VHH binders against q9xw16. Designs and how they scored, part 2

Target 1, 132 residues: q9xw16
Amino acid sequence: MSGWNAYIDTMTAAAPSIKRCAIVGAADGSVWARTEADNVFKASEEELKTFVALFNDVTQVPAKGADIEGVHYVVPRTEESLIFGKKENTGFFAVKTKSAVLIAVYEGPNEVAAQVRKAVESMQTYLNNAGY
Key: E = the ipSAE of ESMFold2; O = the ipSAE of OpenDDE; V2 = 0.75 times the mean of E and O plus 0.25 times the DockQ between their complexes.

## First folded at step 4 (VHH)

Design d1 (framework vhh_4orz_3; at its last look DockQ between E and O 0.21; V2 from the best seeds 0.00; counts 0 for: pae E 6.9 > 2, placed apart)
Fold by ESMFold2, look of step 4:
Structure d1 (fold): chain B 132 residues (1-132), chain A 124 residues (1-124)
Amino acid sequence: as target 1 above (132 residues)
Amino acid sequence: EVQLVESGGGLVQAGGSLRLFCAASGFTFSDYAMAWLRQAPGKRREWVALIYSGGSTDYADSVKDRFTISRDNAKNTVSLQMNSLKPEDTAIYFCAAGYPPPAPPPLPSEYDYWGQGTQVTVSS
């Protein structure tokens, strides 16, 4: 998966408040790439499989919330290909492409969240245009 | 059992054309990125062309505008149309498949499956 590491680096560089992120397969949650070293994105195969399945009907997610890395988030809103989760001064944005789900976990206020959303949506558009 | 089987190699004069084929079996072909790589005598294996599962393509600079990669998901095949061939194109050409797809620039270590290769020889 080392070639996908450049895309992880691109997202974290575009939004430095991203603490952890991953690119995972949309069908099974398999990890294609993730942040490593001192800021490892850790989620089990079972958790990621459950997480990506939320995109099968995003309208039901706000009622349930979402779990990632063993952390439960409230989900204030969703769009057809986007889930936004919040917990205190932290949150995540996850977007689905044709083949992948991009997950970014961040800390900070709304200005930071907007930068994170732009970073993941830019990559979503790029991958969709490439057929992923 | 996964198999990638190349065919269509041969001897061709400079300026000529050749079409390579790769037949795939034993995996979900439509999920995989497919690629052609080549290895010339005394040189390292180098990437030639990549076609993503969604149909988008990318090419090495040395073959842009001369080579065309295409895939047929119904037949589980990928092909490489090679036009305006040069002696420098002489090599063994390998078909490869990768999931997750190789990110640009593609590395040989990112492919899961390889064919046996087919020889292309371009004479002056």
Scores: ipSAE 0.014, ipTM 0.297, lowest interface PAE 6.9, mean pLDDT 86
Fold by OpenDDE, look of step 4:
Structure d1 (fold): chain B 132 residues (1-132), chain A 124 residues (1-124)
Amino acid sequence: as target 1 above (132 residues)
Amino acid sequence: EVQLVESGGGLVQAGGSLRLFCAASGFTFSDYAMAWLRQAPGKRREWVALIYSGGSTDYADSVKDRFTISRDNAKNTVSLQMNSLKPEDTAIYFCAAGYPPPAPPPLPSEYDYWGQGTQVTVSS
């Protein structure tokens, strides 16, 4: 019923390898929308609060990695508003907007990562332009 | 019982300033995004400003750099500082609460709770 669910649907449609995704508040990790049912995004708000705080200093994240849904990911590198991680044939992309963090967890070979990144960055651009 | 009570409205000259307040009760204030919306005579209700639970803010283009929204979670209040007021700012201003926060573009129907509104009149 939330309009944010539409943006979840947009990202998942843009990249079929996305298994779960969420839109959360950048300031506190509160969940605004997430995939549900068979593909429920399982991270708690407490975990997400810790995760979004990583964007306060992304330069330190590669050294320690990142946890999502109780899974630890290696973070090869970061950008100012982008954190991505890998674990075997899975990974995640997280991008920060003015007010939100978009998180997409994907499954597949390295070749699918580019499409996942494009999906979340496109949404990032859209929301930034909208002031969010 | 949920209540949102606005105050601080009134008559002010163009170029003047006004500060609106909204006192909330009956729900977990700190979890909700708070917003100000306004409705001028004969016009539809329009979004003015939003402050998320964590403190991030957003503004309509028409009020950006003139209005400032803030919140005090300890007091369950949200405020709207309005500077450089214009006659076109004349409207009934409503305090609203929503969780999750409204998605862009913001729609009045996305808010869960509303105040009764306070009149702001800006004279030429």
Scores: ipSAE 0.038, ipTM 0.483, lowest interface PAE 2.9, mean pLDDT 92
ESMFold2 (binder alone), look of step 4: mean pLDDT 84; pTM 0.836

Design d2 (framework vhh_6fv0_2; at its last look DockQ between E and O 0.24; V2 from the best seeds 0.00; counts 0 for: pae E 12.4 > 2)
Fold by OpenDDE, look of step 4:
Structure d2 (fold): chain B 132 residues (1-132), chain A 125 residues (1-125)
Amino acid sequence: as target 1 above (132 residues)
Amino acid sequence: QVQLQESGGGLVQPGGSLRLSCAASGFTFSDYAMYWVRQAPEKGLEWVSTIYSGGSSTYYKDSVKGRFTVSRDNAKNTLYLQMNSLKPEDAAQYYCAAGYPPPSPPPLPSEYDYRGQGTQVTVSS
């Protein structure tokens, strides 16, 4: 079990609507940690490589959307270090740290999105302050 | 026995420069990410800079970007921090610390695997 799994557990504990999540390298999409067992994060590293590259120019993402785990999400808007998407009663939040991208996929009504965002952004802040 | 020993601190005027060193022993230096952290009076320990084990990846606190440069010499088991354009707000006890090698999770800001006794940096006109 990777030590990064503790961070996965922290995010999932903070937002129960998170079904799957991962911590990946910002440079290459390499998986550092991910949810497993009944909630396996299924994105391949090839897919993640493409996904993390979206942060190189987030302004283009809303026009194209984003794919995670083979699912296409509509991206209403982006921020410099934040990409989020929606599909029916599901969505994702992805935030970029200095060296990582945190991805959380959630299920539920739109109201749960705020808690998911808070969870990943809190982790983002912590990791940034730690130099990651 | 693990040892981290900082040196190079001192008194400088605003705009001055210092070069801190950290001599490491008692552990495999080249396997660890190294950190500079600092603590100013009446403030908590704050992260300043990170350098990964291989030295190719460096990260900085926003307020020191462009002014501070972290480097390491794994052959000498030494960590460095070049501090230029020093400001009064940079005054603090500076510590070198060792943490988990990437991509291991970073230690809590207040709890590194190893940390030295520190070297004092004072910035005053």
Scores: ipSAE 0.019, ipTM 0.283, lowest interface PAE 6.7, mean pLDDT 89
Fold by ESMFold2, look of step 4:
Structure d2 (fold): chain B 132 residues (1-132), chain A 125 residues (1-125)
Amino acid sequence: as target 1 above (132 residues)
Amino acid sequence: QVQLQESGGGLVQPGGSLRLSCAASGFTFSDYAMYWVRQAPEKGLEWVSTIYSGGSSTYYKDSVKGRFTVSRDNAKNTLYLQMNSLKPEDAAQYYCAAGYPPPSPPPLPSEYDYRGQGTQVTVSS
């Protein structure tokens, strides 16, 4: 698990608007790595299990939204392996790989969101190619 | 210096089998995830299989699952790919590659830290 922190650092460096992020197991929501210290990603095990299950049918997610860290987000759109959530001037992108879900919570307007999406999708591609 | 040397390629009939080997030196093999990737003529690099450093976690591209088996022997610094039920679409140059999860990912296909020179697999049509 301790080697996964480098991937957290890579995503946060690529998109400074990311405030918190995590890599969690796609099957059960177990935390493989997360931002720590003053930037603790603090979702519960039960919340993460519920969250990763949204990828079982992303077409249902816009109707119900998503919860992360006890915060409810409106989900304006999804793609087969991507969920985008918004709340006020914050949001998240989550992407699914073969074995994991990458979650990045950011602050900023929708124009900044493209930077965050690029960071998580680049890592998604890398991990998929590495078999994770 | 880092060396990855593939071997075991050759000509085989459809439905046949080959076993590829990759001998590694110049780095701590047991710390790295190992990969098999392949490239057919005029095609891009295609991921085939991954084996994590401990050897028990393996992953396969869907089109080879059930036919190919990746394994490693960390005591011998060797990676293997057993290829059964070979099809014409499996014909390619096969490379082994090593990757330690890095602080920043390189672009594809350079995401791997090290890659060998390859071994050719040909399946008669």
Scores: ipSAE 0.000, ipTM 0.144, lowest interface PAE 12.4, mean pLDDT 82
ESMFold2 (binder alone), look of step 4: mean pLDDT 81; pTM 0.820

## First folded at step 5 (VHH; framework vhh_3k1k_2)

Design e1 (at its last look DockQ between E and O 0.12; V2 from the best seeds 0.00; counts 0 for: pae E 9.9 > 2, SAP .822 > .668, placed apart)
Fold by OpenDDE, look of step 5:
Structure e1 (fold): chain B 132 residues (1-132), chain A 125 residues (1-125)
Amino acid sequence: as target 1 above (132 residues)
Amino acid sequence: QVQLVESGGALVQPGGSLRLSCAASGFTFSDYAMRWYRQAPGKEREWVATIYSGGSSTDYEDSVKGRFTISRDDARNTVYLQMNSLKPEDTAVYYCAAGYPPPAPPPLPSEYDYWGQGTQVTVSS
């Protein structure tokens, strides 16, 4: 799992507004890496299992919202491999790769969302190109 | 030391077939998933196929599904890529790589020094 920390660092460095970040298995929500220390990603395994399953049918997610770290987010829309949510001045971007789901929770004005999205999608592209 | 040597690349016509080989050494071949990548001029290297340890499971990039087949011979420490129905867009240098399947991370860009020399596949009429 330690090797995945480098990818966490890459995403968090690319978007300073990311407060917490995780890389989890797309199949089961198992945590491969996550931010730690002062910015511990705290989603439970059960929650992550449920979360990654949302990608099985993203069309239903806007109606239901999504829960991360015990926080319920409104999901305005989804794409095939992208789920993002908002709550006040916070939000998340979650992207699915072949094998993983990348989750970034951010805090800040709406303007920071674009940078967060870019960070996770860049990583998504890299991992997909690597077959992950 | 780890060594991967690709071979079999050639110039072929569209619709043709080609079989690539990758001879591996310097590690316990059977324990590792083997992957094929390809890099076209001006493009990033992209994953093509994976065959996991034991050979019972394979994955393919969508664009090559149904046309390419990855296989392995653990006794010979060799992984193969059978490429059928080749298209011009398949033109690239093909590379072989070893690794573990998820949740093991992919190598960082700085770690690509372990890659083989690649083998050139050109599909052209």
Scores: ipSAE 0.158, ipTM 0.582, lowest interface PAE 1.4, mean pLDDT 90
Fold by ESMFold2, look of step 5:
Structure e1 (fold): chain B 132 residues (1-132), chain A 125 residues (1-125)
Amino acid sequence: as target 1 above (132 residues)
Amino acid sequence: QVQLVESGGALVQPGGSLRLSCAASGFTFSDYAMRWYRQAPGKEREWVATIYSGGSSTDYEDSVKGRFTISRDDARNTVYLQMNSLKPEDTAVYYCAAGYPPPAPPPLPSEYDYWGQGTQVTVSS
């Protein structure tokens, strides 16, 4: 068992509007787990390395936006350990833990976005409590 | 100091049932995921079941689904494995372990895993 795949399954079950998600290393963007098959999370390791580095100074991110899977998102909001990206009727939430970044890409209206945020923040809390 | 002590292993007939217990001390039990593993002679130790903190989430290896049930009693710092419809291939030493959710390739799995000494379960005629 990889173990991290269970975290992917838990997040997608908690928020069905999540279409793709991943758990990646905060230091280097290495993929620990991701959605696969028809919903493959397609970001390259180099793209992910650039993405996780955004958490080094989240205050700069709204001005430039963020790229995931080759898609450019406007970033209307960041918090110390959270980046919210939006493009039309889709978006992402990314949260940082001690060792990892959780990324969830979703589709749907703003009502759905709150459910996605809750799902990733719940996992953020569990991982931080475990030292990850 | 952290201690995990398994009990309840026995010789049983095929189709029989056993309930294993693992008593824990030396850490905040309610904050940890608890797991059962087993090791048959000449095989690698294999994961059997996990129960997460709070007890609302469980997971099982495919060959034991529907036959085994993991549970926890946080007030008594104890995790259980109810084993029903036992088969000869369930023969193994069963270990409990405490740690974060299932181990991953990145750092710190040893820092978060505590292991007991094991309890023998034998299923034969």
Scores: ipSAE 0.006, ipTM 0.116, lowest interface PAE 9.9, mean pLDDT 82
ESMFold2 (binder alone), look of step 5: mean pLDDT 80; pTM 0.808

Design e2 (at its last look DockQ between E and O 0.03; V2 from the best seeds 0.00; counts 0 for: pae E 11.3 > 2, unsure alone 64.9 < 65, placed apart)
Fold by ESMFold2, look of step 5:
Formats: C-alpha cells, sequence, structure tokens
Structure e2 (fold): chain B 132 residues (1-132), chain A 125 residues (1-125)
C-alpha cells in the first residue's frame, strides 16, 4: 500500500467497529484519504475546515459540540489533541498530529469505543514520529 | 522526469462549458491524489477540486459544486476538470498538482512539489 489509503486500511483493521474514517489536513481540512465505496466518509472539505479548526482551542468544544458529515455530536470531553463525540449509539474520535487530523466514526457499546480510541491514537503516534 | 501538463484552457462565454486535462508522466500516477487549483489576477492560488487514489472519492470548493466535475483515468495518467455553467468569476489560470500528503504540511520532500504550468481560462462576454 503506497498511498494514504494504507493508513485507512490499518485503522479499520485494528478496530472493526469503525464504520467510516478519514485522514485530513490539520490546516485546511483537505482529505488525504477516507473510507470509500459502501462506507464513504461524506464530509465536505468546507465542513472539514471548520472541524479541524476546533483543535485551535479544544477547551471550547464541549460547550458547543461538533458537526461532521452533517451530524451533530455532543462532545463530553476533549484532550489537547483529541476530541470525542457522541450521538446515540454512535460516536467519533478525532486526533491531531503535526500535519493531520484522524477521524474515526464508529457504532457500538463502550467496549468498542476504547478499541477505536486505541487505533486512532496508535496511528497518531506513528504519524507524529514520521513527521506528519 | 516528472511532468504535469495542463491543456484545454480557452476563452468562453458565460454559461459555457470547458474541459481541462492534465497529463502526467514520470511517476506512478495511480498512487497520487490529484487536485486542481486556480489563481485569478491579484489573488492567492486557491483549491478547486480533489480526486483521490482509486478515483471514487472527490471533493469541491463550495463555489464550483454542482458545476465542476473532477475525474481521472489512471490508464492514461490523466486528470480532468469538466467545467459547466461558467461564470466570469471562474476566470483564472488553472493548475493541476500531485502529491501523497496534500499541500500544507511543512515537511521536507512535500508530495505536492509537482505542479503543472497552468492553463488560462477566460470567461467573458
Amino acid sequence: as target 1 above (132 residues)
Amino acid sequence: QVQLVESGGALVQPGGSLRLSCAASGFTFSDYAMRWYRQAPGKEREWVASIYSGGSSTDYEDSVKGRFTISRDDARNTVYLQMNSLKPEDTAVYYCAAGYPPPSPPLPGSEYDYWGQGTQVTVSS
């Protein structure tokens, strides 16, 4: 796998509960790779520009929530480089690297949320160490 | 030697259509995301559309959605921009670009070091 799509495959393999995910540019929300076909990650680059800007001050995000793919999520908590969103039986984890934001949308109970977080944080560490 | 060569720019009337092509050589085209940018006089170069490896994933700047369509032919190493319902505001030099990481990461060896020479699109009465 010589493109950014290999990283998508790695994350979805590590956490099968991930239904859609993407790697987007941290500065502008441009899509570097995303899940495709029957599970297309459908956020526009304009929506993603707004989304990645949330990392400019994560402390303000819990008060207003976050929108991705036209879906509004409550944000129970954030960390300096992580936003966790919830809606009903679905959620997302988004983590920031030096150059990118990794977004994973999942379905399922608390047990799968931890697996999803671990998958995106492992990739975050990998990309940061590679200079991305 | 890496080359990206745009073609198809022309003078067209408002409401007209135009198809731009970007022929690529010197690299494994199917591995790269391809993008169109444009630069109007006195403005910064701005992103227009993207098509990712595999070809089914596309995205567009808001002002061109529904009017422009990006596509790629990996067998011919070519990316296209079909531009319909052209407006005077679409007047610009259009550039194609290739890269693994999209523009904006400030890293050595940026994958968006490959740019074409540009092709002029002019929309006027």
Scores: ipSAE 0.000, ipTM 0.161, lowest interface PAE 11.3, mean pLDDT 82
Fold by OpenDDE, look of step 5:
Structure e2 (fold): chain B 132 residues (1-132), chain A 125 residues (1-125)
Amino acid sequence: as target 1 above (132 residues)
Amino acid sequence: QVQLVESGGALVQPGGSLRLSCAASGFTFSDYAMRWYRQAPGKEREWVASIYSGGSSTDYEDSVKGRFTISRDDARNTVYLQMNSLKPEDTAVYYCAAGYPPPSPPLPGSEYDYWGQGTQVTVSS
């Protein structure tokens, strides 16, 4: 278990609706940590490379959507360091730090999204302050 | 046990250069992000630079961008900080850190952050 797993655990604990979660390198999409066992984050390396590259120009993402773990999500809007998507009763939040992208895939009604966002953004802030 | 040993600190004149080294042992070096911190007298310890696994990603504090370069040699379990164009305000004890910064308050996994003893860098005319 890598040190990054602690951050995975922190996010999942903060938002129980998170089903799968990953921390990846912002530059190349390399997986630093991810949920495992019954909740394995299954995005491929190639997919993650593509995904993290979305942050290079987030303005185009709503028109295209985003793919995670082979699932296509509608992206209603984006922010400079935030991409989130929805599909039925599922969704994801992805936030970019200085060097990483945090991805949380959640399941539940729309009301749970706020908690998921808070969890990943809190981690984003912490990691940014820590130089990550 | 985990051990980090910094070296290379010295007294240099403004505009000078130094190369710090941090030798690591007691853990799988290549799996960990490595960081440099510094602490000036009377100030809090501040982050300086990070390099992540594989060396594919680096990041720097704004005040050192363009002057400092962090690198790693996984075969030697060593992380480096090349410091160029040194300024008096760079004077500090420089620390090497392995792992990941603990959340505040401490959360599970905070034990994965390891620190060295530090090496003194003094920039003075």
Scores: ipSAE 0.016, ipTM 0.304, lowest interface PAE 7.3, mean pLDDT 88
ESMFold2 (binder alone), look of step 5: mean pLDDT 80; pTM 0.810

## First folded at step 6 (VHH; framework vhh_3k1k_2)

Design f1 (at its last look DockQ between E and O 0.09; V2 from the best seeds 0.00; counts 0 for: pae E 8.2 > 2, unsure alone 64.7 < 65, placed apart)
Fold by OpenDDE, look of step 6:
Structure f1 (fold): chain B 132 residues (1-132), chain A 125 residues (1-125)
Amino acid sequence: as target 1 above (132 residues)
Amino acid sequence: QVQLVESGGALVQPGGSLRLSCAASGFTFSDYYMRWYRQAPGKEREWVATIYSGGSSTDYEDSVKGRFTISRDDARNTVYLQMNSLKPEDTAVYYCAAGYPPPAPPPLPEEYDYWGQGTQVTVSS
């Protein structure tokens, strides 16, 4: 495991409703770390490249939605460094750091979303403060 | 080569204050986030505080918020822990740790390569 896998473990431990998670390069969508085995994060390189580019203009994302792992999510709103989507009892949170995008896909009722967001944003803060 | 040396630990009464220092050498200090940990007798080592590169951001364990202050002097390669309003429950060996550059591990004790030998802090009446 790379050093980045430890951050995956940290996020998934903090929010058990996270089913799949990835850390990717903000510039090109390259995968730095991801959940594996039964919970393998399956987004393609092309998809991730497109996804991370959404952060170039987050204001347009709600109109378009976002695709992760071949699944289209409705994006109710965005923040400068935050994109989140919903699909039935699933959703995702994606946050951007200086160099990375953290993506967490979760399953469960709406109530679990808060914990997922907290986990991802905590990691975002940590990485930003560390200069990454 | 790489060294972290803690100092400042002492026996103090409840309500007292101490200032711990950790002198670093053997690496580019300013590029690293620095952390304080502590380990009480019979307990696991626990995170106390973090100061990130540049010194503008800090984090604290809930039990020490408002009482402890972490700071750094990059010119002196030193990180400090100002401990005020000390309680008996603060009794522990305090350790300094240097964070990794990317890809950095999370703040888990077992992930750090650089640790000091610790300094004993005892709070007792």
Scores: ipSAE 0.018, ipTM 0.279, lowest interface PAE 6.6, mean pLDDT 89
Fold by ESMFold2, look of step 6:
Order: structure tokens, then C-alpha cells, then sequence
Structure f1 (fold): chain B 132 residues (1-132), chain A 125 residues (1-125)
């Protein structure tokens, strides 16, 4: 979706360690925009529907972990609107806005995780302020 | 012909309540997300509330949170805005709008498929 692609570009520019990311509808996991080409975000609709539902009760997510793009992540931390997943040298941050879930999958050591979190939280704040 | 018709606007005292309705026809209402906007004199139209298809998610502009409730009745093709604890700054023409998912990023009013004609709400002593 061309209007939302600018938000994808903004997040990937803010944190170059982000390898794939997407903006999906919070109610149903429908893809509004994603990274494409050689870094296609490849989660299925069924997986995204299950994933966004995790935000209905984030306190249960650390016990379950989370699946994205067919990869199972350990979830060491959650907040009311944030899920952090980790697997080996990769991880993701997902944040929920009023209407959407922003998902960023990154590669690299723990130091880059802070940059990724900052990028998605900045966009979360912007969309929340705009009513999204 | 697609039609959105707002109603329920009135003069109320500060602290009062109103319920606005928006009746829709000419499209498959249940597939669309619905929003309320308002435009005060001399200002641009601003977003107030959103309800997504199926009614599963709602959202509100910060100044109306806890006071306004958006709801929908898909069987009657109608969206509502319950407005409680009304303040003078809520005085505006209120419009409903319909969009087909996914919604455009921070929408400008011209980005919606359909708009209603508006209903005036005035909050004055």
C-alpha cells in the first residue's frame, strides 16, 4: 500500500539493523505495508492473525513465545503495547497502536535492539497521536 | 447511490449528553470502517473516533477519550457516537465517513470513499 510504504522506509532508515518489517491491522493482521524485494516480510495471514491477538493479553506471551515468518521466538519481555522476541542473533520488536501492529525483525547483537525499539516506538507514538 | 446521513445534533448544556447517528445506504456497510470527524468554526476538520469493521476495535482522539463512545449496528447500517460530559469546545459540525480497509496513513478527509453531510452540535448555556 503506497501511502504506508513511507512508514516502512522511515523505520528501516532509523534502524539499519531492521531486515524486515511490516505494518498490519491490529484487529485481523491484514498487511497494510511491508518490506519487499530481497527482504520480503513473509508471514502468512493466518500467522499474523494469531500474532496480533497476542496483544489481547501480553502477560501470557512470555510463557508461549511468538511465531513470525514461521520462526519461533522466545519472548523475554512484554509491556502493554510491546512484545520483544529473541532467537539466537535475531529478534523482533512489535508494538501495538490504536489500529495497527508495527513489526520489525532485526539481526545483530543486543546493542542494536535498542535502536530497533526506538524506531518502532517513535512510529507507535506518531500513529497513536494521529488516531491509528 | 451511496448515502451517509448524520442526525442527532442539538443544543445542549455543558455537562450534557447527546447521541449522534449516521445511517448508511448504497454499500456493504459491514465491510467498511467508520469514523466521526468534527469541524469547529474557522478550523480544519479533525478526527474524533474510529470503529473498524465488525466492531472489534475502536479508537478516540485524546480530548474525547472516556467521554465519547463510538458503536455500530451492522444489521441497521448505522454508526453511533454517544457523547457524554459535553464541553463548549465540542461545538462543531460532526461528520461520519466510511473507508474500506486498509485505512490510509494519518488520513486527510479527502482520502475516504464516502462522507456524510454533517450534523451540528452546539454546547452552550
Amino acid sequence: as target 1 above (132 residues)
Amino acid sequence: QVQLVESGGALVQPGGSLRLSCAASGFTFSDYYMRWYRQAPGKEREWVATIYSGGSSTDYEDSVKGRFTISRDDARNTVYLQMNSLKPEDTAVYYCAAGYPPPAPPPLPEEYDYWGQGTQVTVSS
Scores: ipSAE 0.013, ipTM 0.187, lowest interface PAE 8.2, mean pLDDT 82
ESMFold2 (binder alone), look of step 6: mean pLDDT 79; pTM 0.792

Design f2 (at its last look DockQ between E and O 0.66; V2 from the best seeds 0.00; counts 0 for: pae E 5.8 > 2, SAP .822 > .668)
Fold by OpenDDE, look of step 6:
Structure f2 (fold): chain B 132 residues (1-132), chain A 125 residues (1-125)
Amino acid sequence: as target 1 above (132 residues)
Amino acid sequence: QVQLVESGGALVQPGGSLRLSCAASGFTFSDYAMRWYRQAPGKEREWVATIYSGGSSTDYEDSVKGRFTISRDDARNTVYLQMNSLKPEDTAVYYCAAGYPIPEPPPLPGEYDYWGQGTQVTVSS
């Protein structure tokens, strides 16, 4: 079990609406940790490579959306280190750290999104402060 | 037992230079990445720089890029931080830490966290 699993557990505990999540390398999309068992994060390495590359120019992402686990999400807007998407009663938050991308896929009404965002951004801040 | 001892902190004027040292013991130094952190008054501790095992790669916080240089001497179990063009905002207690290279995770709070006493750097006219 990767030591990064503890970080996955921290995020999922902070936001119960998170169904699946992953920590991947910002450079190549390599999976460092992901939810497993009944909540397996299913994105392929190729898909993740494409996804993390979106952070090279986030301004283009709203126009084309983003794909995670074979699901296409509408991206209303982006920030320098934040991409979030929506699809019906689901969505995702992806934040970039110095060396990683944290992805959380959630299910629920819009009201739960704030808690999910807070969870991933809190982890983002922690990792950045740690030099990761 | 793991020990990290920082030294070299001083009072300097803006634009000045300072070299910090961190002497490590109690672990296989050459196998670990070494990091510098700093904590300013009233602020949280923040990462400053990393030098990975072998010394072939380094990373820096954006605000110190071009001014600070991290290096290591594995034969002496020592990591250094050369600080040039110092600014008042660089004022802080500086700490060194050992860690695994990416993609190994940082230690969680309270887990595998080894810290020295730190060394005070004050930049003031």
Scores: ipSAE 0.060, ipTM 0.440, lowest interface PAE 2.6, mean pLDDT 89
Fold by ESMFold2, look of step 6:
Structure f2 (fold): chain B 132 residues (1-132), chain A 125 residues (1-125)
Amino acid sequence: as target 1 above (132 residues)
Amino acid sequence: QVQLVESGGALVQPGGSLRLSCAASGFTFSDYAMRWYRQAPGKEREWVATIYSGGSSTDYEDSVKGRFTISRDDARNTVYLQMNSLKPEDTAVYYCAAGYPIPEPPPLPGEYDYWGQGTQVTVSS
């Protein structure tokens, strides 16, 4: 799975406000790649399994929020393949492809959220077109 | 030196069938997932089908499911794409590609990967 690390690098370079991110399997939440070292993406196996299952019925997510890395986020709304959350000065965007979920956790003012969303959605489109 | 050579592209009428072949050399073929891509004029290259190492799993782009079948012959280092019920929308240059074991990423834009030269498939009345 080390080839997926290039995708992690591409996403973090495209949106420097992304502090941690991961690519996980859509069926089971298994980690294909993640940020590491000082910026380790620290979601547990059980948390990721629960998180990717949110995409099975995104309409329920705004009522209950979402947990990533032990942090609870408010989810204002969802789209069929997009969940995003906010907590204080942090947030996340998560997008589903045919076989994966891309998760990006960012810090900073809300003005950078569009940059983060654009980065993950561009990769979502690329992976979907490539059959992932 | 790694080589992938596609063949079998031709002019065919709508509803017809073609079988594409991709002969591989220069790597341990049985360890790799093999993929077909296609590129229509003015469009980006798009994924068509994947056959995984071991041959028990395949995946297809939605528009070709039920019409196209990918297969492999590890003894001959060859991957095939059987295309049935061809439509004008299938007109494209078809490429094969070798990847790493499953799950594997596609190449990033601009990254080198093992690609063939492509074979033209044209479907017209």
Scores: ipSAE 0.018, ipTM 0.371, lowest interface PAE 5.8, mean pLDDT 82
ESMFold2 (binder alone), look of step 6: mean pLDDT 79; pTM 0.797

